VH-VL binders against N-acetylmuramate alpha-1-phosphate uridylyltransferase (murU). Designs and how they scored, part 40

Target 1, 242 residues: N-acetylmuramate alpha-1-phosphate uridylyltransferase (murU), of Caulobacter vibrioides (q9a2m1)
Amino acid sequence: MSQAPKIAMVLAAGLGTRMRPLTNDRPKALVEVAGKALIDHMLDRLVAASVETAVVNVHYFADLVEAHLRAREAKGLAPRIVISDERVQALETGGGIKHALALLGEGPVFVANIDSIWIEHAGAAVDAVAAAWDPERMDVCLMLASTTESLGFHDTGDVFLSADGLVRFKDAGEIAPLVYVGVHICKPEITADGPDGPFSLLPLWKRLAADGRVCGVAPEGLWMHVGDPQAKLAAEARLAEA
Short names: E, the ipSAE of ESMFold2; O, the ipSAE of OpenDDE; V2, 0.75 times the mean of E and O plus 0.25 times the DockQ between their complexes.

## First folded at step 19 (VH-VL; framework fv_ozuriftamab)

Design w3 (from u4 with light chain S92T; at its last look DockQ between E and O 0.88; V2 from the best seeds 0.82)
Fold by OpenDDE, look of step 19:
Structure w3 (fold): chain C 242 residues (1-242), chain A 119 residues (1-119), chain B 106 residues (1-106)
Amino acid sequence: as target 1 above (242 residues)
Amino acid sequence: EVQLVQSGAEVKKPGESLRISCKGSGYTFTEYYMHWVRQAPGQGLEWMGGINPDSGGTGYNQKFKGRVTISADKSISTAYLQWSSLKASDTAMYYCARDWGSREYFDYWGQGTLVTVSS
Amino acid sequence: AIQLTQSPSSLSASVGDRVTITCSATSYVQYMHWYLQKPGQSPQLLIYDASNRATGVPDRFSGSGSGTDFTLKISRVEAEDVGVYYCQQYHTYPLTFGQGTKVEIK
């Protein structure tokens, strides 16, 4: 088995418009859920999985995000923070990784959104992704959750998962049993040939999936997407019950 | 420049079959989903279904399932909507629309094909 | 199916006026989009993901909202903004549209 990545790309450059009014004076990454900033929820999960460095892209309220992260480091909290500055232009998921290639270094990396919170039922979900990772077999390994059991995600789902771990993206108008929950491992260089400027990982994933190079794992647990104030409240309610 | 060009207007009778087309250009046809949206005279927009031109996989609005068939020929970058038996209620403007495939918004639309079904 | 109800169904405004259109969903919607269909034309994408302007869309157009309630605003309506506006949800299939809001200029 391949060693788990020690570096993560944390995507915190989104505008968080749907989180208004909570994002009127702060970035989505700093919106608190159950008393903890969204970005800290994710960083804590990554640290628990032995991630040593987090490359964080910043755009909307970039200074606040950076200040928060520096304060975190000052408290002696891992991981080491490296800022990927996207103040000029938000580059989306693919563009963000491409922009940060020099910062990410060589080898596979975790990629994590900041808007997913989950309750684990059978061990660490991030570790499950790491355990499934095989660079000889795949270029991307997606963390997935049940479409019907997750909260705050679209009901259409995203993908199918074969018994051998291969991912197939759903066709138009098709309902899929699994949804991508914002964490994956990838070879970041897959973004190198992307266009200049902002672009999504999805077209790239679809191409790779067609070649059998995208795999996934669906750990047991409850995943909650925090994309708006209602979803935030729902997530907090579920966390309080745990 | 991305363009979706649809076939011309059709005048048909109930019970007749029909296939209309939508040709995409200016982009990689197989990397985007193609959907069909109907607009009855003086009415709003109604999603009918869509297709992944690469795989040929289709999804339908249940309202139209079994009555229409969506298909595509990726070799000529063309999507199709077809009826085996038209009804008068099928009278409408039919639009093809391109979907990015991530969040199901339609960023490009065809010019529309008017289908008139009357006795 | 998720039903989308727009308000108002129609409005008449003067050039320069502020216009507000709402879209209410019967249940939670993760993604909402807006389209404008000008007279005699095909629909065109206006706003995607509740608040993002499509390419070429003037900044006088803005979108907001989440959950079940979404809003499209035109800060200063122009004559070229005449048409029918539609909201469209992506949360579950079938994809559905609002009934439309007809905007006319006095």
Scores: ipSAE 0.848, ipTM 0.925, lowest interface PAE 0.6, mean pLDDT 96
Fold by ESMFold2, look of step 19:
Structure w3 (fold): chain C 242 residues (1-242), chain A 119 residues (1-119), chain B 106 residues (1-106)
Amino acid sequence: as target 1 above (242 residues)
Amino acid sequence: EVQLVQSGAEVKKPGESLRISCKGSGYTFTEYYMHWVRQAPGQGLEWMGGINPDSGGTGYNQKFKGRVTISADKSISTAYLQWSSLKASDTAMYYCARDWGSREYFDYWGQGTLVTVSS
Amino acid sequence: AIQLTQSPSSLSASVGDRVTITCSATSYVQYMHWYLQKPGQSPQLLIYDASNRATGVPDRFSGSGSGTDFTLKISRVEAEDVGVYYCQQYHTYPLTFGQGTKVEIK
C-alpha cells in the first residue's frame, strides 16, 4: 500500500499489574505467548505490513525491553528500533505519542498496543487498516473486531461503524457491535495540543469522531486481549488450534 | 472539586410520579457519563442505567427499563431519574455516579436521595 | 448477567489486622472495581481495574486478581476502614456488584 505508514509507535510502557505474577520480574511486553514475547508478536505483524521503524516507549523494566529489542536487531530482524524513553514518568497513550513526536517524523503512523494477538481468517488485518487510511477523510483509523469474534475484551463493545466507515462511540450503557483491538493509524500531531504529562487518546477520539474524522475497519478473524495470565493461556490454546 | 449534589429525600404514595435530580459541578458535565444506582433498605448496590449528557443517549438495566426514565439537561449540568407511577417496591436510596466512559468505574458519587413509597 | 459472590459476607477485625476479601465472578470479566461504603455515606471508589488505587486511597489497600477471581486486601486495618466493601464488574451489561462484605472494627 503506497499510503501505508512506514513508522509505528509501539506501546510497551505499561506496568502490567493484571499480568502478575508474570510481570513481577519483567515488563508485560516480554511475557511470552506460545514461546514468543508479546512485543515480538506485534512487531512481526507490523513488519508484514511493511513497517520499517518502530518507536517503542519504555518505562517499567525499561532496560529489559531495550536489551530484548537490541537482541532482536542483532538477529537481523526488522524493524529498526528507536526508543522513546519514559523512565521518569509513564505518559499513557496520548502523552506517549506527544512525547515521541520528534521521533515519529512527518506523516501518519501506526499505533499498536503489545497485548493484542489475533488469528486472521481473510487477509492481513494490519494491511486492511492501511488500505482504509485516507488522510483527506480521517485523522484516525481504528482496527476493530466483532464482540462475537473477540476474547478478553468486554462484550459491550466500543463503537458503531457506518457504511462509509465512520466511527461513532457508544453512549452510556449502550451495546455496540465492535471493540477497538489496540491497533490504529493516526496523524500523531493530534496529540500536540494535549496536556503535558499523561493523558488518554479517548477524549481526543470522541471529539474527532464528532467531526467525522475517525474511521475504522473490522477485518475477519479472532482477536484476543492478553491482559492477564488466564488470557495468556487462552490465547496459547487458540493459537495451537490455528 | 468535583461534586454531585442530589435533590432531597422524598416521601410518596404508590401511583404518584417523581423526578429526582443530580447536579454536577467542578468538571465539564458533557465529558462524562452519569449513572443511577439504587440501594434498597439494608441491601446492596444495583445499577439502573446511565446517560451520555452530551448526546442524550441512554442505556438501562433491563430490570428498570420501562419503569424509570433517565434524562439530562446539559445547560444546567443536571441529570434526572423519573418515575411516572411509583410502587412501594421503589423505596430505596438512589445515587448518581460519574463514569469516565472507558472502564466503567464510578469515581464520584452523589450523596443519595432517599425515596420512601408507602400508603 | 454476571453474578459476583464476595467472601466473607461479614467480618470483625482488630486494628492492625490483615483483612482479605474475595470476589468471584460466574464468568470471565475484563474489569473489576472495588468500593467502600462507610456507615451513613455514599460508596467511594477504592480500586479500579483490579489493582489501581483511586486518588487519595491509602497504600494499605491493595487489589489483585484477574479472570473470575479477585481479591481486596487491607494490610493493617484502621478504625476508619469500617463499612461495606463491594466489587463491581464491567464486562457485560448490566453492570453488577457483589453482595457486599461488611467489615467491623473492634
Scores: ipSAE 0.743, ipTM 0.889, lowest interface PAE 1.3, mean pLDDT 93
ESMFold2 (binder alone), look of step 19: mean pLDDT 93; pTM 0.950

Design w4 (from u4 with heavy chain S102E; at its last look DockQ between E and O 0.90; V2 from the best seeds 0.84)
Fold by ESMFold2, look of step 19:
Structure w4 (fold): chain C 242 residues (1-242), chain A 119 residues (1-119), chain B 106 residues (1-106)
Amino acid sequence: as target 1 above (242 residues)
Amino acid sequence: EVQLVQSGAEVKKPGESLRISCKGSGYTFTEYYMHWVRQAPGQGLEWMGGINPDSGGTGYNQKFKGRVTISADKSISTAYLQWSSLKASDTAMYYCARDWGEREYFDYWGQGTLVTVSS
Amino acid sequence: AIQLTQSPSSLSASVGDRVTITCSATSYVQYMHWYLQKPGQSPQLLIYDASNRATGVPDRFSGSGSGTDFTLKISRVEAEDVGVYYCQQYHSYPLTFGQGTKVEIK
């Protein structure tokens, strides 16, 4: 087993248009669930997994994201924050990582969206991803959840997982048991040969999966995609039950 | 330029077999899913199913499962929709449509193949 | 299957009018998309994932909404905007379309 990454890329550059009106005057990363900003929920999970530095991309309301993160640091809270500036153009997931390569340094990193909230049933989910990481076997390791233990995600799933932890992406019209929940480990250099500008990681993941280089884990828990105001309220209701 | 070019209109009788085609060009055929969408005369759009041309894996709307076969030949960048036994109710315009594979939207469509089934 | 109901089912507008089309789903939908089928043509993508304009789509088209209620707006309709507009969901299979909204320009 390789040592857990100490650096995370945190994807906070999205416009959050489905979260309107909550995002009319703030970025999605600063929308609160149960009194706590989405980005803080994710940062706390990453710190619990010993992440020391978060590289956070910014675009929509970038000054507000920076101010929030500086205030967090002023309270003495980990992790250390490095800003990846995308004010000129939002770059999507793949483009964002490529743009941040110099900031991410050498070695594997966590990559995290800010819009997943979860309740753990059997241990720390981020640690489970790190425990499965093996750079000799994989270029990407996905955090996955059962479609029956998730809310706010489409019910058709994304992937199948073999007994050895290999990922297969579903075919057209196929129902898969697992959905990607917005946290993974990767070798960030897999984005280096991508186009300049915006691009998605998904085509790259599918090519890597065809070569057996994408793995995943499905820790037990309840997983919530906080993609819109209805999903925010649902997540708050479930957290109140926990 | 991305293009999806479908085979020509067909006039058939009930009970006959038929295979229609959709040839993709201007992109890497195996990187995208291909779907078939039906439009009966004067009606809206109805998803029939799709295929991953790289693996050959398919998924069907249950309404059409067992009534049609979706296939692809990636060596010639072509997807197919096939009936073993047509019914008059199969009279419709049939479109192929390309799926990015994320969020399941159809960014390019073929010109359509009109299939008419009548005695 | 998730049913999508569009409103209105048809309308007649003058060039320059604001047009609003709604799409209501029977249950929660993660992804909603919009298409225009011009007379005698195949459908073309306008909006994906509720609010993102497809490449080459003029900025007079905008989309909004989430959950069960989605809206397509044309800020100033043009003569070329005639046709039938469809919403389409991805949350559950089968993928489904709304019944269509026919837009006629006077």
Scores: ipSAE 0.770, ipTM 0.898, lowest interface PAE 1.2, mean pLDDT 93
Fold by OpenDDE, look of step 19:
Structure w4 (fold): chain C 242 residues (1-242), chain A 119 residues (1-119), chain B 106 residues (1-106)
Amino acid sequence: as target 1 above (242 residues)
Amino acid sequence: EVQLVQSGAEVKKPGESLRISCKGSGYTFTEYYMHWVRQAPGQGLEWMGGINPDSGGTGYNQKFKGRVTISADKSISTAYLQWSSLKASDTAMYYCARDWGEREYFDYWGQGTLVTVSS
Amino acid sequence: AIQLTQSPSSLSASVGDRVTITCSATSYVQYMHWYLQKPGQSPQLLIYDASNRATGVPDRFSGSGSGTDFTLKISRVEAEDVGVYYCQQYHSYPLTFGQGTKVEIK
């Protein structure tokens, strides 16, 4: 049994263009869902999973994100915040992790975007990912949700999950039963050999998956993607019913 | 520079078989999915299906499933679209298009292959 | 299948005019993209993920929208912008395109 990571990479450097007009004067990370900023929803989940430090990359409205996070710390709220500055250039998911390698330190880390809100049915979803994590067996462990039961995600899905927990990414035009919902554990050094500049984790994951090094878990719950104003409203409506 | 080069125009009769090709260059062929899009004369664009060139896995628009086969030879960075028995209604321009794979937009297109099927 | 309906089907504009094209989906679409097919050419990517200009696309082109309603705008149309514009969704299979909007210059 491997210990859960104590550090997380929180991806908050996106432009959030699809969230316009809500992101005309603020970053997506600071858009509120049910009265709480998206980034705070995720940070609260990470803290509940005993994450002690969050490395947060910033780009679009970077100063606002940083100010918000400093204000959070000033209130005595965990986790400890470390800023990964991407003001010069947004580096996407893979590039962001690579850029932050020195900040992330040694050992596995959580990686979390700010796009997903979820309702838990059977315990903490983040803990389920931590429980499934095995560094001897895998380099990546993805949090997954049902394609048909989640809201706001594409209906094509992303991956298949075998009985022994191995992930297979869908082929072109193939429908998969599970979607990636923006949280995973990884060995951050997998990004070290990536190109300079921005790059996505997806090609890297596909290569690792081919080697049997990507696993996943699909906890019970309702996952909602908040990628646009309509999705935001839908998420708020569902939260109000809970 | 990324390029998709397709095979030349075809003139066929109903019932004949045909395979057209799309060769990718300037990128790692196996890291991007390849799709086929049809455009009948004077009509819009219609997605036919796609392939993972690395695994050979394919997916089809149900409208074309069973009538066409998409394949690839990764050793020569080439994707194929083939018919076992052409119909007059298959007359169209056929494009291969590269898929980035995350948001499934087509960032590069072949020049098109005109297929004419007439008795 | 998700049906995409563009409006208008065709338009004629003068050089320098503002052009607006809409794309309406029958159901929610997470990702919408736009293409331009110039006369006698292959389609080319114009906008991806509703609002991002593809490489080399002039800033006079802009995209917006979410959910079921999307818009492509040309702030100052030029002669080289003549062609047929298509929206395309990635949310469910089959991937589908709008019927196209033909843009001509007077």
Scores: ipSAE 0.862, ipTM 0.927, lowest interface PAE 0.5, mean pLDDT 96
ESMFold2 (binder alone), look of step 19: mean pLDDT 93; pTM 0.950

Design w5 (from u4 with heavy chain E31D S102D; at its last look DockQ between E and O 0.90; V2 from the best seeds 0.82)
Fold by ESMFold2, look of step 19:
Structure w5 (fold): chain C 242 residues (1-242), chain A 119 residues (1-119), chain B 106 residues (1-106)
Amino acid sequence: as target 1 above (242 residues)
Amino acid sequence: EVQLVQSGAEVKKPGESLRISCKGSGYTFTDYYMHWVRQAPGQGLEWMGGINPDSGGTGYNQKFKGRVTISADKSISTAYLQWSSLKASDTAMYYCARDWGDREYFDYWGQGTLVTVSS
Amino acid sequence: AIQLTQSPSSLSASVGDRVTITCSATSYVQYMHWYLQKPGQSPQLLIYDASNRATGVPDRFSGSGSGTDFTLKISRVEAEDVGVYYCQQYHSYPLTFGQGTKVEIK
């Protein structure tokens, strides 16, 4: 079996406009949930999965993100931080990974948003994704959650998952049982042939899925998309209840 | 340049069948979903359903399920909306609209096809 | 189905006025989008995901809000801004639109 990635791309370049007014004076990555910055929630999950290096893209309030991450390192907290500078232009997920290819090195990486928080019911979710990773069988492995055990995500779902772990993206107007929750493993070179500048991974994922190269896992838990102030309050209420 | 070009206006009687079309150009047709949206005279917009042209898979607003059929021919980059038996209440403007499949907004719209059903 | 109610239903503005249109949902929605349908034309995308301007949309248009309450603003109305504005949700099927806000320029 393949080794778990030691490098993660952490996506912190977003404008966070739906989080206003909380993002009027700070980036979304530094908005706190239950007393802890969103980016720290995600970094702690990645460190628990033995990630050694996080490549973090920055754009909106980039100086504040960098200062926060350097302070984290100064306290002796893993992982090591490498900045991917997108101050000139936000590049979206595909463009951000392509821009960071030289920093990501050879081999598979985790890719993580900063705006998903979850409560684990059975085992570590990031470890479950790593356990399923097999570069002979897949180019992408998605972390998925049930729509009925998720908050802040749309009710219509994103994907179906076969018993063998293959992903099928839903058709137009179709209801699917699972949503992508913002963490995956990929071969980052799948972005190399994409356009320079901003682009999304989604069309690439759909083409790879048609070739049977996208897999996923749906660990047990409660997933919360922290996309706006109402979602932040809902997430804090659920964490306090847990 | 992305374009969605719809078939021309139709004047029909109740009970007649009809198929209208929407041809996409300037992009990879099978990479995007196609939806149909109706607008009755003097009224707002109402989503009817959509299709993944690559798979042929469809989803319908319950209000229109069984009343219309959505289909596509990917070899000619064309989506269709079809009635087997028109009613006077089907009189409306019908738009096709392209959907990337993420966050489900319609970035390009056809020019519309006016369907008039009168006895 | 999630119902969207726009306010006002119609308004009349002079060139240069500030216009504010609201869209209220009956329950939480993840994604809200805005369209303009100019007289005799098909709808055109203005704002996606609450606040992102579509390509080619002037910066006098801005969107805000989250959850159940969303706002579209036109900072300085121009004569070409006449038409009917619609919000549209994606959270649940069926996809739904607001009833529309007719903007007339006097």
Scores: ipSAE 0.765, ipTM 0.892, lowest interface PAE 1.2, mean pLDDT 93
Fold by OpenDDE, look of step 19:
Structure w5 (fold): chain C 242 residues (1-242), chain A 119 residues (1-119), chain B 106 residues (1-106)
Amino acid sequence: as target 1 above (242 residues)
Amino acid sequence: EVQLVQSGAEVKKPGESLRISCKGSGYTFTDYYMHWVRQAPGQGLEWMGGINPDSGGTGYNQKFKGRVTISADKSISTAYLQWSSLKASDTAMYYCARDWGDREYFDYWGQGTLVTVSS
Amino acid sequence: AIQLTQSPSSLSASVGDRVTITCSATSYVQYMHWYLQKPGQSPQLLIYDASNRATGVPDRFSGSGSGTDFTLKISRVEAEDVGVYYCQQYHSYPLTFGQGTKVEIK
């Protein structure tokens, strides 16, 4: 089995406009869920999976995000933080990774959104993704959750997962049993040929999936998307019950 | 520049078959799903269904399932909407619309095809 | 299906007026989008993801909201803003639109 990546791209450049009014004076990454900033929830999960470096892209309230992360380092908390500056323009998921290629270095990386919170039932979910990762077989490995059992995600789902771990993206108007929950491992160079400016990973993933190069894993647990104040409250309620 | 160009207006009778087309240009046709949206005279917008032009996979609004067929020919970057048997109630403007994908908003629209079905 | 109800169904405003349109969903919606259909034209994307202006959309247009309640605002309406505005949800299939809000200029 391949070694788990030691570096992660943490996507924190979103506007988080749906989180208003909570994001009127702060970025979404710094909105607290159960007393902890969203970005810290994710960083803690990554550190638990032995990630040593986090490349974090910043845009909306970039200075606040950076200050928070520097304060975290000052407390002696891992991981090492490297800022990918997108103050000029938000580049979306694909564009963000492409922009940060020099910072990410060689080899596979974790990619993590900051808007997913989950409760684990059978071990660390991030470790499950790492365990499934095989660079000879795949270029992307997605963390997935049940469409019907997760909270705050669209009811249409995103993908199908075969018994051998291959991902198929749903067709137009099709309902899929699994949803992408914002964490994956990839070879970041897959973004190198993307357009200049902002672009989504989804078209790229679809092309790779057609070639059998996208795999996934659906660990046991409860995944909650924190995209708005209602979802935040729901997530906090579930965490309190755990 | 992204463009969706639809076929011309149609005047048909009930029971007749029809296929209208939507040609995409200015982008990679197979990278974006294509949808069809109907607008009856004086009414709002109604999603009919969509297609993955690469795989040919389709999904339909249940209201229209079995009454229409969505297809595509990726070799000529064209999507189709077809009826085997038109009804008077099918009279409407029909739009093709490109889907962004991850958030499924329609960022580009065709100019519309007016279909009139009357005895 | 998720039903979207817009308010008002129609309004008449003077140039320079502030216009507010609401869209209420019967259940939770992760993504809401807005379109403008000008007279005799195809719909055009106005706002995506509740609050993001599409390319070329003037800053007098703004969107807000989450969950079940969403709002489109025009800070200073212009004559070119005449048409029917539609909200559209992506949360579950079928994709659905609001019934539309007709905006006229006095």
Scores: ipSAE 0.824, ipTM 0.910, lowest interface PAE 0.5, mean pLDDT 96
ESMFold2 (binder alone), look of step 19: mean pLDDT 93; pTM 0.955

